Miniprotein binders against q53ft3. Designs and how they scored, part 12

Target 1, 195 residues: q53ft3
Amino acid sequence: MFGCLVAGRLVQTAAQQVAEDKFVFDLPDYESINHVVVFMLGTIPFPEGMGGSVYFSYPDSNGMPVWQLLGFVTNGKPSAIFKISGLKSGEGSQHPFGAMNIVRTPSVAQIGISVELLDSMAQQTPVGNAAVSSVDSFTQFTQKMLDNFYNFASSFAVSQAQMTPSPSEMFIPANVVLKWYENFQRRLAQNPLFW

## First folded at step 3 (miniprotein)

Design sJ14
Fold by ESMFold2-Fast, scan of step 3:
Parts: sequence; structure tokens; C-alpha cells
Structure sJ14 (fold): chain B 195 residues (1-195), chain A 94 residues (1-94)
Amino acid sequence: as target 1 above (195 residues)
Amino acid sequence: SKVRIWVIVRHPDGRTVRYRFEVESIEEAIEFAEELAEELEKEGAKRVRILIYVDSEEDMEEIAEEIIEAFEEAGAKKVRVKVRDGKLIIRIRF
């Protein structure tokens, strides 16, 4: 259902499902990562009244995960860009992953997505450091990230005639990527701070 | 000429993940294969099957040689190549 993109790395579209409503992506060498993009693949929407809360975790000095809320994705806002390079250690935010046994090695960070009620999400406050405050720098970054993602994702496109019939395989339609690109670019022009 | 690449990855947990790519040149296909080899090793893939469609036999030989080298360098224990119906079939075991 979800994808995770880091500039210069292969896009991840196969999250590990750790509960009925919880999904995780691994981010190795996270100290070299400045921003991550989380997005919906567009093939399966959230049920009515639901959305996804996006969390980031890294190992603390004891090797325990510290979870912080970055933001949200919804059917109306199916992608979001987060800055993780400035996140501080020590204190974790309120999160739904605290009671779970998630297999993780030291020095590997994670992106977690929790499917939650929209009303519940409206009451939560993301970590301030996760948002890029400089409009000009953020606009330039998002345009480059958008171009990188579109160029990479479009390389996956094949015509229907080239598809292999297989019930166990999942493919992302090219028009879904194009729609995301156009919607993202339009919204970036209107409200760059909200991406 | 365009190069079409299909990648089928079998993970230890039983999941099978498939990717499809289309690139504009042989050189881009080789660069993609090198990046893919490194990423799949990091993800703990056990078996990988790559199907490549190219327009010429010379291109097939060049791509096969470079991809074999890329996966061997990434730590693959076995890489086998077969040509069938105008396509390259590459099977990798980590």
C-alpha cells in the first residue's frame, strides 16, 4: 500500500507488516539521509475515515528504538516529505509501536506507518524538527526529489501488452505515478510548506 | 534501443517481489543492475531471477557479462545465465 523513497536509493514498495494496521520500512545508514518521502501507491485507498500516521525511529544509546511522529498521509494527501537529519535523541513521542517486538539491528532506522482514525490523527502533534521551515530551500529540494522520483518510477512503466499474467504479482500503473507527479507539483506551487 | 528488465526476488520469509524497468540504453541497464545487486544483498534476498529483453545479440553478451560481475562483487554465491526466445535469463543465489 505504501512506498518510501530516499534520494539516491532504490524506492521501497514492500513494507514489512508487523500488525494488521502497522507497517515498517528499514532505513540503513540513516545518518546519511536528510529527507524521506512516504507515499501511497494509489491502488488501494484508506477506508473511509482512516489515514496513516508516519513515525520515525532510531536506536538510542541503549539500542532501544525512539519513535517520533513525523506527520500523516491520507487519501486527500497521499504523499509527504519529511526531514530527519535534524531529529534529536533522548525523548520519544507518544506512539503506537511501544509494545511491539520489532526486529531491528543497531544503526538501522525505521519508518513506521500506523493506520488510524482521522479524528485521532487530528489530535496529534508532529515533531517540529521533521518539517522544513525554509520555504525556498524546501521548494528547491522538493522539486529535485519530485524529478528524481518521477524519472526513476517512470522507468518501471510497461504497456499492457508487455505485462505477464500472474495473480501473485503487483505492478504500479504508470498513470498512477504520473497522477502523483502532477498533483505533487501543483500542490508544491500552491502551498510548498504543506508538503 | 530500449531495454526491458523484469526482476523477480524471493525473500527468506517466502515473499516474492517483482519489478519491471524500461531504460533507454545498454549502459543505463548495466548501471541499474549494479545498483540493484547492492540493494538486494542488503535486503537479504536469497534468489533473484532477472529477465532482460534487448534488440541485439551483442548487447545481450555485454549486459550478461556486466550483470554477472556486479552480482559476484555484491557477494552472490552462484550466477547462471541462459538465453531463451530472444531474452536473457539470469538466476542469482546469495
Scores: ipSAE 0.000, ipTM 0.088, lowest interface PAE 19.8, mean pLDDT 63

Design sJ21
Fold by ESMFold2-Fast, scan of step 3:
Parts: structure tokens; C-alpha cells; sequence
Structure sJ21 (fold): chain B 195 residues (1-195), chain A 94 residues (1-94)
């Protein structure tokens, strides 16, 4: 139901479901992460009166998870960008994930999404620096993501001679990816919020 | 249901290799993925992209879980799974 996206990395759309109302994404090598985007895939809306609380977890010096509330996603606001650089290790927020048998590696951070009542969410305070609110910040992050996606996609390009064709397979020429990238940049320059 | 597997592999020396496999069931696909993970670890593969086409969403979830486990056991640093155009796509980084 959710997606998670980090600059310099592949988009994740297959969250680990740890309870009926709780989902987790693993973020290895978390020290290099400055921003994270959490979004709804658009196929399954939240039930009426419900939304998602977004948490970030990292290991403290003893290897124990430290959870912090970053913010929320709802049917009315199905995506959010969070700045996680500068969050302190060893300081946790009160969170609903402590009772779960969540499998985690000591060197890996996690994004947690808890489906909660909107009334309950309204009573909670996210960490002060997590939400990204400026158009310039969104534009810069989006540009980095576009560059990362294009570079990643290009790294897997293969020539026709290296492929065994199958009539049922769909292949996208590398030039189509480049054309999409150029068109997206052009549209982003005209209106950073068009997507 | 019948399963088709398309695998793109990037090796440390810069070689990019594509493997295409056809299997007759999801059970065979899972067994194949386990063997493939071990082989690619021995070959020193850096990145692997696996495309799997199956008929049902439940089958895709089952295959995804098994493949994630197989590659994690083989030493993968990162495994990312998503679905597009009725195909399961698995991106692996060693």
C-alpha cells in the first residue's frame, strides 16, 4: 500500500507487514541518507477516519532501535518528504512498534508506518526538523532523484546482442528513458509541484 | 501456473549478462531463485535485476518472499521488490 524512496537508491514498494496495521521498510547504510519520501501507491486508500503515522528508526550505541515520529500521510495528503539528517541517536519518541516482533539488522535503519485513527494522530507531535516545507527543498530533492534514477537505469542497459528475445517480454529502449528524463526536467522547471 | 524469469547481472569487471529462464510452476521458480542466488554470490555479482511474470498477486507475494530470503542468505546488501505491468521485479545489490 506504501512506497518509500531515498535519493541514491531504488524505490521500495514492498513493505514488510509486521502486523495488520503496521508496515516497515529497511534502510541499509542509513548514515548516507538525508531525505526520505513516504507515499501511498494509490490502489488502496485508508479506511474512513484513518491515516498513517510515519516513524524513523536507527540503532543506538547498544544496537537497540530508537524510534522517532516524522509525520503523517493521509488520503488527502498521500505523500510526504522528511529530512532525517541531524536526528539524534539514542533519543526515542513514544511509539506503537515496541511490542512488535520486528526483524531488524543492527546496522540498518527503518521506516515504520502505523495505521491509526486521525483523531489520535492529531494529538501527536512529530520531531521538529523532519517535515520539508519549502518549494526549493522539494525541487532540489526531486532533481537528485531524477539524476539517480536515470544513472541507475542506464547502469543496467544491455545491447541487443546481450539479450535473448522473448515475444511476451516488454523492453524499453534506453533513449526512451533519456527522453522521459528530459521531458520531466522541462515540466519540473515550469511547475515544481506538477507531480 | 507457468513462470518466466528474466535476469540481468552486472559483474565487478563491468560485464553485463542476461539470463532467461522458463519454469513450469512457482515452486520451480523459488527453487531456481535459491540456486541462482548461490551461483551469483560465487561469481561475485554486484547487481542483479530479476523480472518474473506470474498469473496471480498471491503467487507474486510468495515468490517475492522466498527470493528475498534466498538473496539475503547469499549475502545481498539490499533487496528491493516491486510490481509493474503484472511482473514481479526484484533488484539486488551485493
Amino acid sequence: as target 1 above (195 residues)
Amino acid sequence: SKVKILVYVKHPDGRKVTYIFRVESIEEAIEFAEELAEELEKEGAKRVLIWIRVDSEEDMEEIAEEIIEAFEEAGAKEVTVYVRDGRLRILIKF
Scores: ipSAE 0.000, ipTM 0.076, lowest interface PAE 22.7, mean pLDDT 64

Design sJ22
Fold by ESMFold2-Fast, scan of step 3:
Structure sJ22 (fold): chain B 195 residues (1-195), chain A 94 residues (1-94)
Amino acid sequence: as target 1 above (195 residues)
Amino acid sequence: SKVKILVYVKHPDGRKVTYIFRVESIEEAIEFAEELAEELEKEGAKKVIIYIKVDSEEDMEEIAEEIIEAFEEAGAKRVIVRVEDGTLWITIRF
């Protein structure tokens, strides 16, 4: 039902269902993540009066999971971008000299989505500055995603003469990808929130 | 005043880049605009769109004048300015 996107990484669309109303995405190497996007897939809406509360979980200094409410997704607002860089343990210790003294092993964080009543969600307060209100931050994230996708896709470009017959493979012409990229860039430049 | 600056650049080789900057004063924003104009001229940029959000309309006017001047001195052929929802939008063609 849900997707999760991090700049520079493959989009995740297969959440783990851990309960009837709860879904989880794993975020490996979460210390390198600044923003995450959570969105609803396809045409299946939430039931009337329901929405999704979005949580972020990371290991604390003792290795215990800490869950923080980031915000919400609803039928009226089916996607949201969240800033998680300020929520991670040891965040304030990062500077050139500090990196020599602090050994951090890559850890797996999680994005959790809980399907809840809208009335219940209205009574909850998300962690401060987690939801991105700045168009600038959203545009930066979107641009990095576009660049990563275009570079990745174009790295597989081959001429028609070089194409190997494969009934299981799908092909997208490189010029179509370029045309999409240019059109998206033009629209993004005119209205950063057009999508 | 605190200033947020977003710059979209299209280069002649087809490369497209978006930059996001945050500066603490109008003076820093002006210095940034001058450096940006000089750098983009050297890169051969074709089109630049700048979005600037500042605390007041008076600050926006001052920054816009300096940015227009910097890009005109760098060889821009067209500079168009719009103000919408407290954001200054500047479109530059070389």
Scores: ipSAE 0.000, ipTM 0.070, lowest interface PAE 21.6, mean pLDDT 63

Design sJ23
Fold by ESMFold2-Fast, scan of step 3:
Structure sJ23 (fold): chain B 195 residues (1-195), chain A 94 residues (1-94)
Amino acid sequence: as target 1 above (195 residues)
Amino acid sequence: SKVKILVYVKHPDGRKVTYIFRVESIEEAIEFAEELAEELEKEGAKTVFIRILVDSEEDMEEIAEEIIEAFEEAGAKKVRVKVRDGKLIIRIRF
């Protein structure tokens, strides 16, 4: 039903279902993560009047999980981007995951999705540091990721005269990277959720 | 070895590969460059740049003219030669 994306990592599309209405993604090495994207898969919508509350959990200094509400995904806004770097430690917000037996490893954080009534979701307050939930935010994040990748790759480009020669050493020309970037940007502009 | 040959190749799919060879003379360098260029053309390479570095303390200016002529006779479309820091750099396009 759901997917989870972290910049520089493989997309996760197989959430662990821990209850009829609850799904979890594991985030190992979470201190290296700045942003997380949560999105709905395919064309199967939430039932009428329902949506998903998105939570983030990390181990505190005592090794206990601290759950914080990041935001929501709905049929009207099926994707959201969240900044999780800099979240405070301590007691978390009220959450529906407290009664579950979730196996937790130290230094592994989790994204939790709870399918709830829209009326119930409207009465909850996300953490103030959570990012805006929208397709536009997802597009902006993806564009920044592409720009960072292109800039990084192009910074390694050298003229043929400056190359360090080595037998069978392979270099990717900057034009190939530019072509890939332009094609990806074009498809993203037509449909931000094509991937 | 007295001579190093650096070959930069662009393949049709955009991949760029660099080769390095070590030979004992400029004559051997020319022979290897010709054979390599023929082989890469058979593989569909569109552009081949060859850079030859000669480890020599001799005056390279007079040698440069002979090398330009030799590679042009071997079929090169463009040959550039320069001398920097005691090294002879030859850039060739077939």
Scores: ipSAE 0.000, ipTM 0.065, lowest interface PAE 21.9, mean pLDDT 62

Design sJ24
Fold by ESMFold2-Fast, scan of step 3:
Structure sJ24 (fold): chain B 195 residues (1-195), chain A 94 residues (1-94)
Amino acid sequence: as target 1 above (195 residues)
Amino acid sequence: SKVKILVYVKHPDGRKVTYIFRVESIEEAIEFAEELAEELEKEGAKRVRILIYVDSEEDMEEIAEEIIEAFEEAGAKEVTVYVRDGRLRILIKF
């Protein structure tokens, strides 16, 4: 149902289902991660009145994970960008020798998605610095997402001669996708928050 | 980036995903391909299509050989490689 993207890494689309309504992505080498994108794959929408609360955790000094609410994804807003760099040190790996950086043990952070009622989500407060607040950073990351989407859509382009008739398959002209992409980039350049 | 790699993956549930890599060298492209092969095997990917854009034909041949080996080691049942319009195309079935 969900995807998780970190710049420079393979996109993850196979979340671990840990409960009927809870999904987790592992983030190895999390100290090198500044931003994470969580998005819906578009195949399965949330049931009516429901959405996804997005959480982040990493091991504290005692090895105990503490989940922090980053934000939300919904059918109306199926993707969200979060800055996690500021959250790592506050409750990070505070071993007695942690500041020495002499011995490295691989640490894995996690992104968790909890399917919850929209009314319940409205009562919750995400951590203050999790959402991307910088317009420049948000614009740059959004541009990367637009490029990724355009390339994804273009990857399905085939000539008419290569099409095999299938009643269950729909086709979108590549030119329509290109026009949308160009229009979106133009609007984003004029006003990064137009969306 | 010297090399652009597009990877199209079809999962058992019918989900299709595209990965885009830009790397600075042939060695990095090979390393990413090896890591990708192992990761896709773990995810249970059904079919994978790879398009590689490289300026040199010699580089394309080297990358193709390494990718074939990586996916065969990862348990691929079939790996087909061919060149089309100056692009290296690799089709993998698990």
Scores: ipSAE 0.000, ipTM 0.069, lowest interface PAE 23.1, mean pLDDT 62

Design sJ31
Fold by ESMFold2-Fast, scan of step 3:
Structure sJ31 (fold): chain B 195 residues (1-195), chain A 94 residues (1-94)
Amino acid sequence: as target 1 above (195 residues)
Amino acid sequence: SKVTIRVFVLHPDGKRVIYKFTVESIEEAIEFAEELAEELEKEGAKRVLIWIRVDSEEDMEEIAEEIIEAFEEAGAKRVIVRVEDGTLWITIRF
């Protein structure tokens, strides 16, 4: 039904179904994750009047799960990007996973999706501003631009032995371009509007 | 103080040229910028990005002011200045 994507990791498309209306993805090494993308996998829509509430869970100091509402996916908005970096257990959180027997591995966070009535979802308040307002097409365009620039710049790379002296020409080590590319990707993942 | 200047030039045909120049004084940097502005106007350059690193805030302000004036006198339509961690970035459009 759903997919879950983290930059630099394999996409997950096989959620664990823990109830008729509840699905879970495991996120190992979650402290290294800044953003998570949740999306509907197929062309089959939610039933009329229904959508998906997206929750994030991490182990507290006692190893117990702490669930927080990140936002929603609906037929009208079938994908969403959420910022999970900096989330901590706070006061007052309500979630529909309280009765679930969800088995967890140490150092693993989870994304939970609960299929709910749109009216019920309207009564819920997501944590802070976990959802980002950037459009998916903008992120795709920026990533393509980054790839194009890196490939273009790298196509001019030469070894020290292949260099011919040119007084007015400047050279940049290939690893400097790579470092810029990686830094830009990281900053874009953290904040699509960092410039 | 030593001044390092890097210049990225976009020519009308899409060609890009990169220059690196290191000088021993702000006076030499200003002279270089004035000569560069005149030459780039003559060649019909479309866009220019200048990166300058200096050790002094006072030198940075003087260099920025003189370079802005030189390019405006050479016919630049837009000059944008940005300072970030001791580095001066100047974006110029003719």
Scores: ipSAE 0.000, ipTM 0.071, lowest interface PAE 20.1, mean pLDDT 66

Design sJ32
Fold by ESMFold2-Fast, scan of step 3:
Structure sJ32 (fold): chain B 195 residues (1-195), chain A 94 residues (1-94)
Amino acid sequence: as target 1 above (195 residues)
Amino acid sequence: SKVTIRVFVLHPDGKRVIYKFTVESIEEAIEFAEELAEELEKEGAKKVIIYIKVDSEEDMEEIAEEIIEAFEEAGAKKVRVKVRDGKLIIRIRF
């Protein structure tokens, strides 16, 4: 019924059924994973009034699973993208897998899907920032671009004594570039979407 | 807003794979597509083509410009934008 995809890896479409209403995917080498996509295969819909709660589990320092609620998939929203790289260590959300003894290797994380009533799902809160945050990504990209440009431009700085007059070239004082860069950083910090 | 993403991958061994996703924002689509393209190139994929279809009443020209710049910075060789039947279709080749 479900598929699981990690960027750069082969898609998994054969979940291990661990209970009548519970399915699990193994995620080996999870420390290299930033995003996970969970989706329905499109052939068999959920029964009316039901959906899937999506959980993520990683081994703690003692090798015990720590389960966190990432979000949901439903007939109306059959796919979801989750960012797992920033999840808290040692803290678990309320989850239906707590009483299950699931055997796995210590270096393997898991995605769990629990088929639940939509009303029950509405009462649960997913972990913060599990959904993709592209605003932060855009801000980081913009900052890196500015740093790269400033460093590149500064590498060509010359003193006035080294300058040769040329009507086809323009020279901008380094202080002007620095002042623009500082002003831009200040504006970006106040409002990341000011562009 | 509804955004549909299709990724076409040609692997070194000639294997072809198609991924299909639906997300709620163009920013989510860009972030995911960039990460996927980088990982696939790292694994030696011969060709990666990404189609993003946006069902949006927003300013399509502004959105298209942001997407083109984002993917060109991510290493895309070609980025093509078309407006067809009220949809913004973006084809990205790596």
Scores: ipSAE 0.000, ipTM 0.127, lowest interface PAE 22.1, mean pLDDT 62

Design sJ33
Fold by ESMFold2-Fast, scan of step 3:
Structure sJ33 (fold): chain B 195 residues (1-195), chain A 94 residues (1-94)
Amino acid sequence: as target 1 above (195 residues)
Amino acid sequence: SKVTIRVFVLHPDGKRVIYKFTVESIEEAIEFAEELAEELEKEGAKTVFIRILVDSEEDMEEIAEEIIEAFEEAGAKEVTVYVRDGRLRILIKF
């Protein structure tokens, strides 16, 4: 029912269902992620009176998950951009800058979607500035999505002579990114509201 | 005025290069852009994406004009400029 898009990564459309009303997407190496787009696939709408609360989880200094409410998606607003950069892991978080036997600990964040009653969602307060303004136009959304995608893709610089190993790093041919951009521009020019 | 610049370069063979740096003046940023445009034309770059953060809209307009000129002089066929979230974004196609 849902998709999750991070610039420079393959779009995720197969959320893991962890309960009847709860879905999760994994975000490895979330330190490199500035924005996350959550959207409905358009195949199945929410039942009348229901929507989706979007949460972000990251490990604190003790490895315990810290969940934060980012915002909502509904039949009337089926996509949203969230800024997750700047969200703290908690007081006293350690960053191993020293070269003393640095142990790589996986930093896997998660996007969680909880299907809830609209009345229930109205009583909840998202973190301050995580969601992109609700007054943003489709054009602003598209521009920000395209910029975020290219910004992240540009962080993937791999020479033919050397590969940079990383547990969550993925490699996408540059031509695939350009082909996606060209196809998206073409569709947008033909019909700006194609989604 | 502090200027933060990020450049993504795509070459015809699929190779990707990233430049990231901060300079303390608009003049230094313009000088870098001129040198970069000449180098990328020489190397046969296909697509270049630049993101710039500057303190004011006036500075943003000045640096945008100079960058456009530099890349057009270097042979760029298309230069698209836009601003979002206080950052100047420039897409260049050779």
Scores: ipSAE 0.000, ipTM 0.077, lowest interface PAE 20.7, mean pLDDT 65

Design sJ34
Fold by ESMFold2-Fast, scan of step 3:
Structure sJ34 (fold): chain B 195 residues (1-195), chain A 94 residues (1-94)
Amino acid sequence: as target 1 above (195 residues)
Amino acid sequence: SKVTIRVFVLHPDGKRVIYKFTVESIEEAIEFAEELAEELEKEGAKRVRILIYVDSEEDMEEIAEEIIEAFEEAGAKRVIVRVEDGTLWITIRF
């Protein structure tokens, strides 16, 4: 039902269902993450009067989860961008995952989604200003991810004269990467949901 | 009314950048335009094109007026606004 996106990483679309109304995504190497995007896949809408509360959790020094409420997603607002860089130290907020025995790996954080009544969600207070101030944009994040990947790949480019033979290495011509970047950016400009 | 803003930026080095924002109000759209104008001037953008999709045609004139003012105050040399097929087109040069 849900997807989770971090700049520079593969999108996750297969949440772990830990209860009938609760879903979790694992975020390994979470110290390097500044923002997380949570969105609905569009195949199954929330039942009328329901929405999703989005939580962030990281392991403390004792391996105990520290949960924080980031915000919400609904049929009317099916995606949200959250800043988590300032939330990796501190106390957890009130959360519905407290009774679950979730085994955590050091350096792995989690995004939790709890399907709740809209009226109940309206009474909850997200921690700090985790939501990106009234902006809900996949295009900006996608552009940053595209730039990051293109720059990363291009940093390994070598001329034919600089190539060292290696039978186990695979090579992709630099112009193919450039063509992909230009094509993707053009398609994104025409329809941000093409991917 | 909800406002969707799409921005195309041409940088001095020829790099093109695209931004997309969906905001809940006209006031918020104007605030974003002002913030973006300051940032793009700072980065030395050559040309900026903004497409705005608004639920109501009556909102377009107000949004256009505020955005023109915002970019002129941010140092834009020329701001051109057009309305075509229910979309507000804004082209800015620094």
Scores: ipSAE 0.000, ipTM 0.057, lowest interface PAE 25.3, mean pLDDT 66

Design sJ41
Fold by ESMFold2-Fast, scan of step 3:
Structure sJ41 (fold): chain B 195 residues (1-195), chain A 94 residues (1-94)
Amino acid sequence: as target 1 above (195 residues)
Amino acid sequence: SKVIIYVRVRHPDGTTVYYWFKVESIEEAIEFAEELAEELEKEGAKRVLIWIRVDSEEDMEEIAEEIIEAFEEAGAKKVRVKVRDGKLIIRIRF
């Protein structure tokens, strides 16, 4: 359903589902991460009236997770870029992952996605300017991410076929990822702030 | 009925590969697990996380037992299984 991309790393397309409506991606060595991209794979839309709230979590000095709301993804806006480099000094806020048991290590951060009603999401306020940056830096970052993403998506399609040659009815997200990349690049060329 | 399988594979060189599978039955999920175990052993996988979402009322213990056996036969040193909210979470170390 979801994908998570970090520049220079393998794209993640298999989130760990920790509840019926909650999904998590692990981000090891998070101190070296500046931006993350969260996107829908395009095959399974959200039910009408629903969307995904995107959270970022890192372990504090005591090893406890600190969750912060980054923004949202919806059927109308199925992908978003977030700047996380400035969020590690923040305080924890209200979040839907408080009662969940999530496996963590001291050096691993997480991206969490909570499927919620759009009306509920409209009442939430993301921390800082995680999804907003200057046009120049956003465009440059996006172009670099698209290049890395496309090159990886192409190689991923081949390597995944080599790793699991015989699974029945296997969903290979590579072609969906490629379609997302082509649509995103086209829209970015028309308006860099279309996200 | 439909079974959704999420897999995360950690390789010795530090790379992590993720992928998602959909199968139509328990028997198909077990067959898939056997094939996956053999391929990952050949690839030199170090750690594997398998997360299975079951869409119908099923015997979760049977699925877990077959998957554990498949990975143990493929050379896994440790296989741990947990059931949470109607889902199977399997952690494997080679």
Scores: ipSAE 0.000, ipTM 0.102, lowest interface PAE 18.2, mean pLDDT 63

Design sJ42
Fold by ESMFold2-Fast, scan of step 3:
Structure sJ42 (fold): chain B 195 residues (1-195), chain A 94 residues (1-94)
Amino acid sequence: as target 1 above (195 residues)
Amino acid sequence: SKVIIYVRVRHPDGTTVYYWFKVESIEEAIEFAEELAEELEKEGAKKVIIYIKVDSEEDMEEIAEEIIEAFEEAGAKEVTVYVRDGRLRILIKF
């Protein structure tokens, strides 16, 4: 299983399986997306010798999907950050989703993950400068920590009706946590070293 | 309704690993817990904490029972369940 995160949006962890080795996430309102994080969940590793090729698809001016290879995730590199803002006007590369030429709505893009042999992946070239490389490890770690905190905190959210008064406890409105999370993600996407 | 599962696992080497997962049904949550119990026993996990949020009180009781059974069957020495603010917290020791 995989996860997909867009700055300013809630994380997606339920990919749609479209073939035995292919998974997709839908990205509505793709025009506003600058960065996408793709990561492996900690439940199941890839089989030895295998990894995942990560693709981005958006509708062209005729409404046809254009797939582009962004990069890879593997057991040794289980997360990757991609800048997609510059890729929305280019032609697609060859891709394993070739049989899936379904016309999409103008506002919906997709992230696709194809499980492939590592040897096959080594022979492929991702588009341009999609991968964020110079501060990649730090950004990936920070994003994972950020998602972990937000998901953990949100799992304990309660309405006022469910609260029991306790003088020794402090409470933070859920909306404040969400605003902090969104602001932090936006700043992290712009400059991974912000404080 | 969606079920949110958050898991913290303490390994023998001192490493702590975190999982977070959304499932669409109670049945999927139970199946996930059963697979997790077997996997963690094989890994030699020492301590596991599971947090589950679900809407129904009856569903929480069912999930708790199934998780207790799964981990006991996998060889857990202690399984302790807490209910806090409509959420399950399950502490497991191997």
Scores: ipSAE 0.000, ipTM 0.094, lowest interface PAE 21.5, mean pLDDT 65

Design sJ43
Fold by ESMFold2-Fast, scan of step 3:
Structure sJ43 (fold): chain B 195 residues (1-195), chain A 94 residues (1-94)
Amino acid sequence: as target 1 above (195 residues)
Amino acid sequence: SKVIIYVRVRHPDGTTVYYWFKVESIEEAIEFAEELAEELEKEGAKTVFIRILVDSEEDMEEIAEEIIEAFEEAGAKRVIVRVEDGTLWITIRF
């Protein structure tokens, strides 16, 4: 149902479903990630009155996940870009450990998507570091992401007809990606902040 | 056996290209890796990242050895392999 894209990395389209309404993507080596894109595959829309809340999680010093709300995706706004560089525990944080026995925090973070009522989502406030700093920066990043994703999709060496589906995987037809790309470019040209 | 191969290639001009393959056997995966190594050398690839999902742990070792050999023969200066939970992570530098 969902996809997750990081600049310079492979797109993920096989989220782990941990509950009927919750999906998770793993992000290894998250310290090197500045932005993530979350999007709907377009095959299954949200039910009327529902949308997806997007969360970011990283392991704390004890290895326990710390979840932060980044934003939302809906049928009307099926993709979103998030800046996570400012959310990493190493930036500006000081840990007063003087001991040699420092437990190394795993470098795997997660993107979580929770399917929720739109009314519930309207009452939530996303983390400030997830916001873009300027329209020009946002537009440039968005175009770069569009190009990277489209190039990935169009460079498939094996046609969809030649693929054998896996029960745990979602496959995106090339035509769906092309439609998404063209629609997104058109809307971006009209209003850079539409998504 | 079912094998899924994801490849990310960085070229000298700053272009990044992504590939996605699903093959039905270990033999096909090895053949693909050999052909890919030769082609990427000719294209002037600088860094290649490969992720492979394989049905069995025994097949992981065989694929890793063949990929290392294929890229070394193609002129790679460094090949780093990590195996974790049924997934092969490979970083190649020319």
Scores: ipSAE 0.000, ipTM 0.089, lowest interface PAE 20.0, mean pLDDT 64

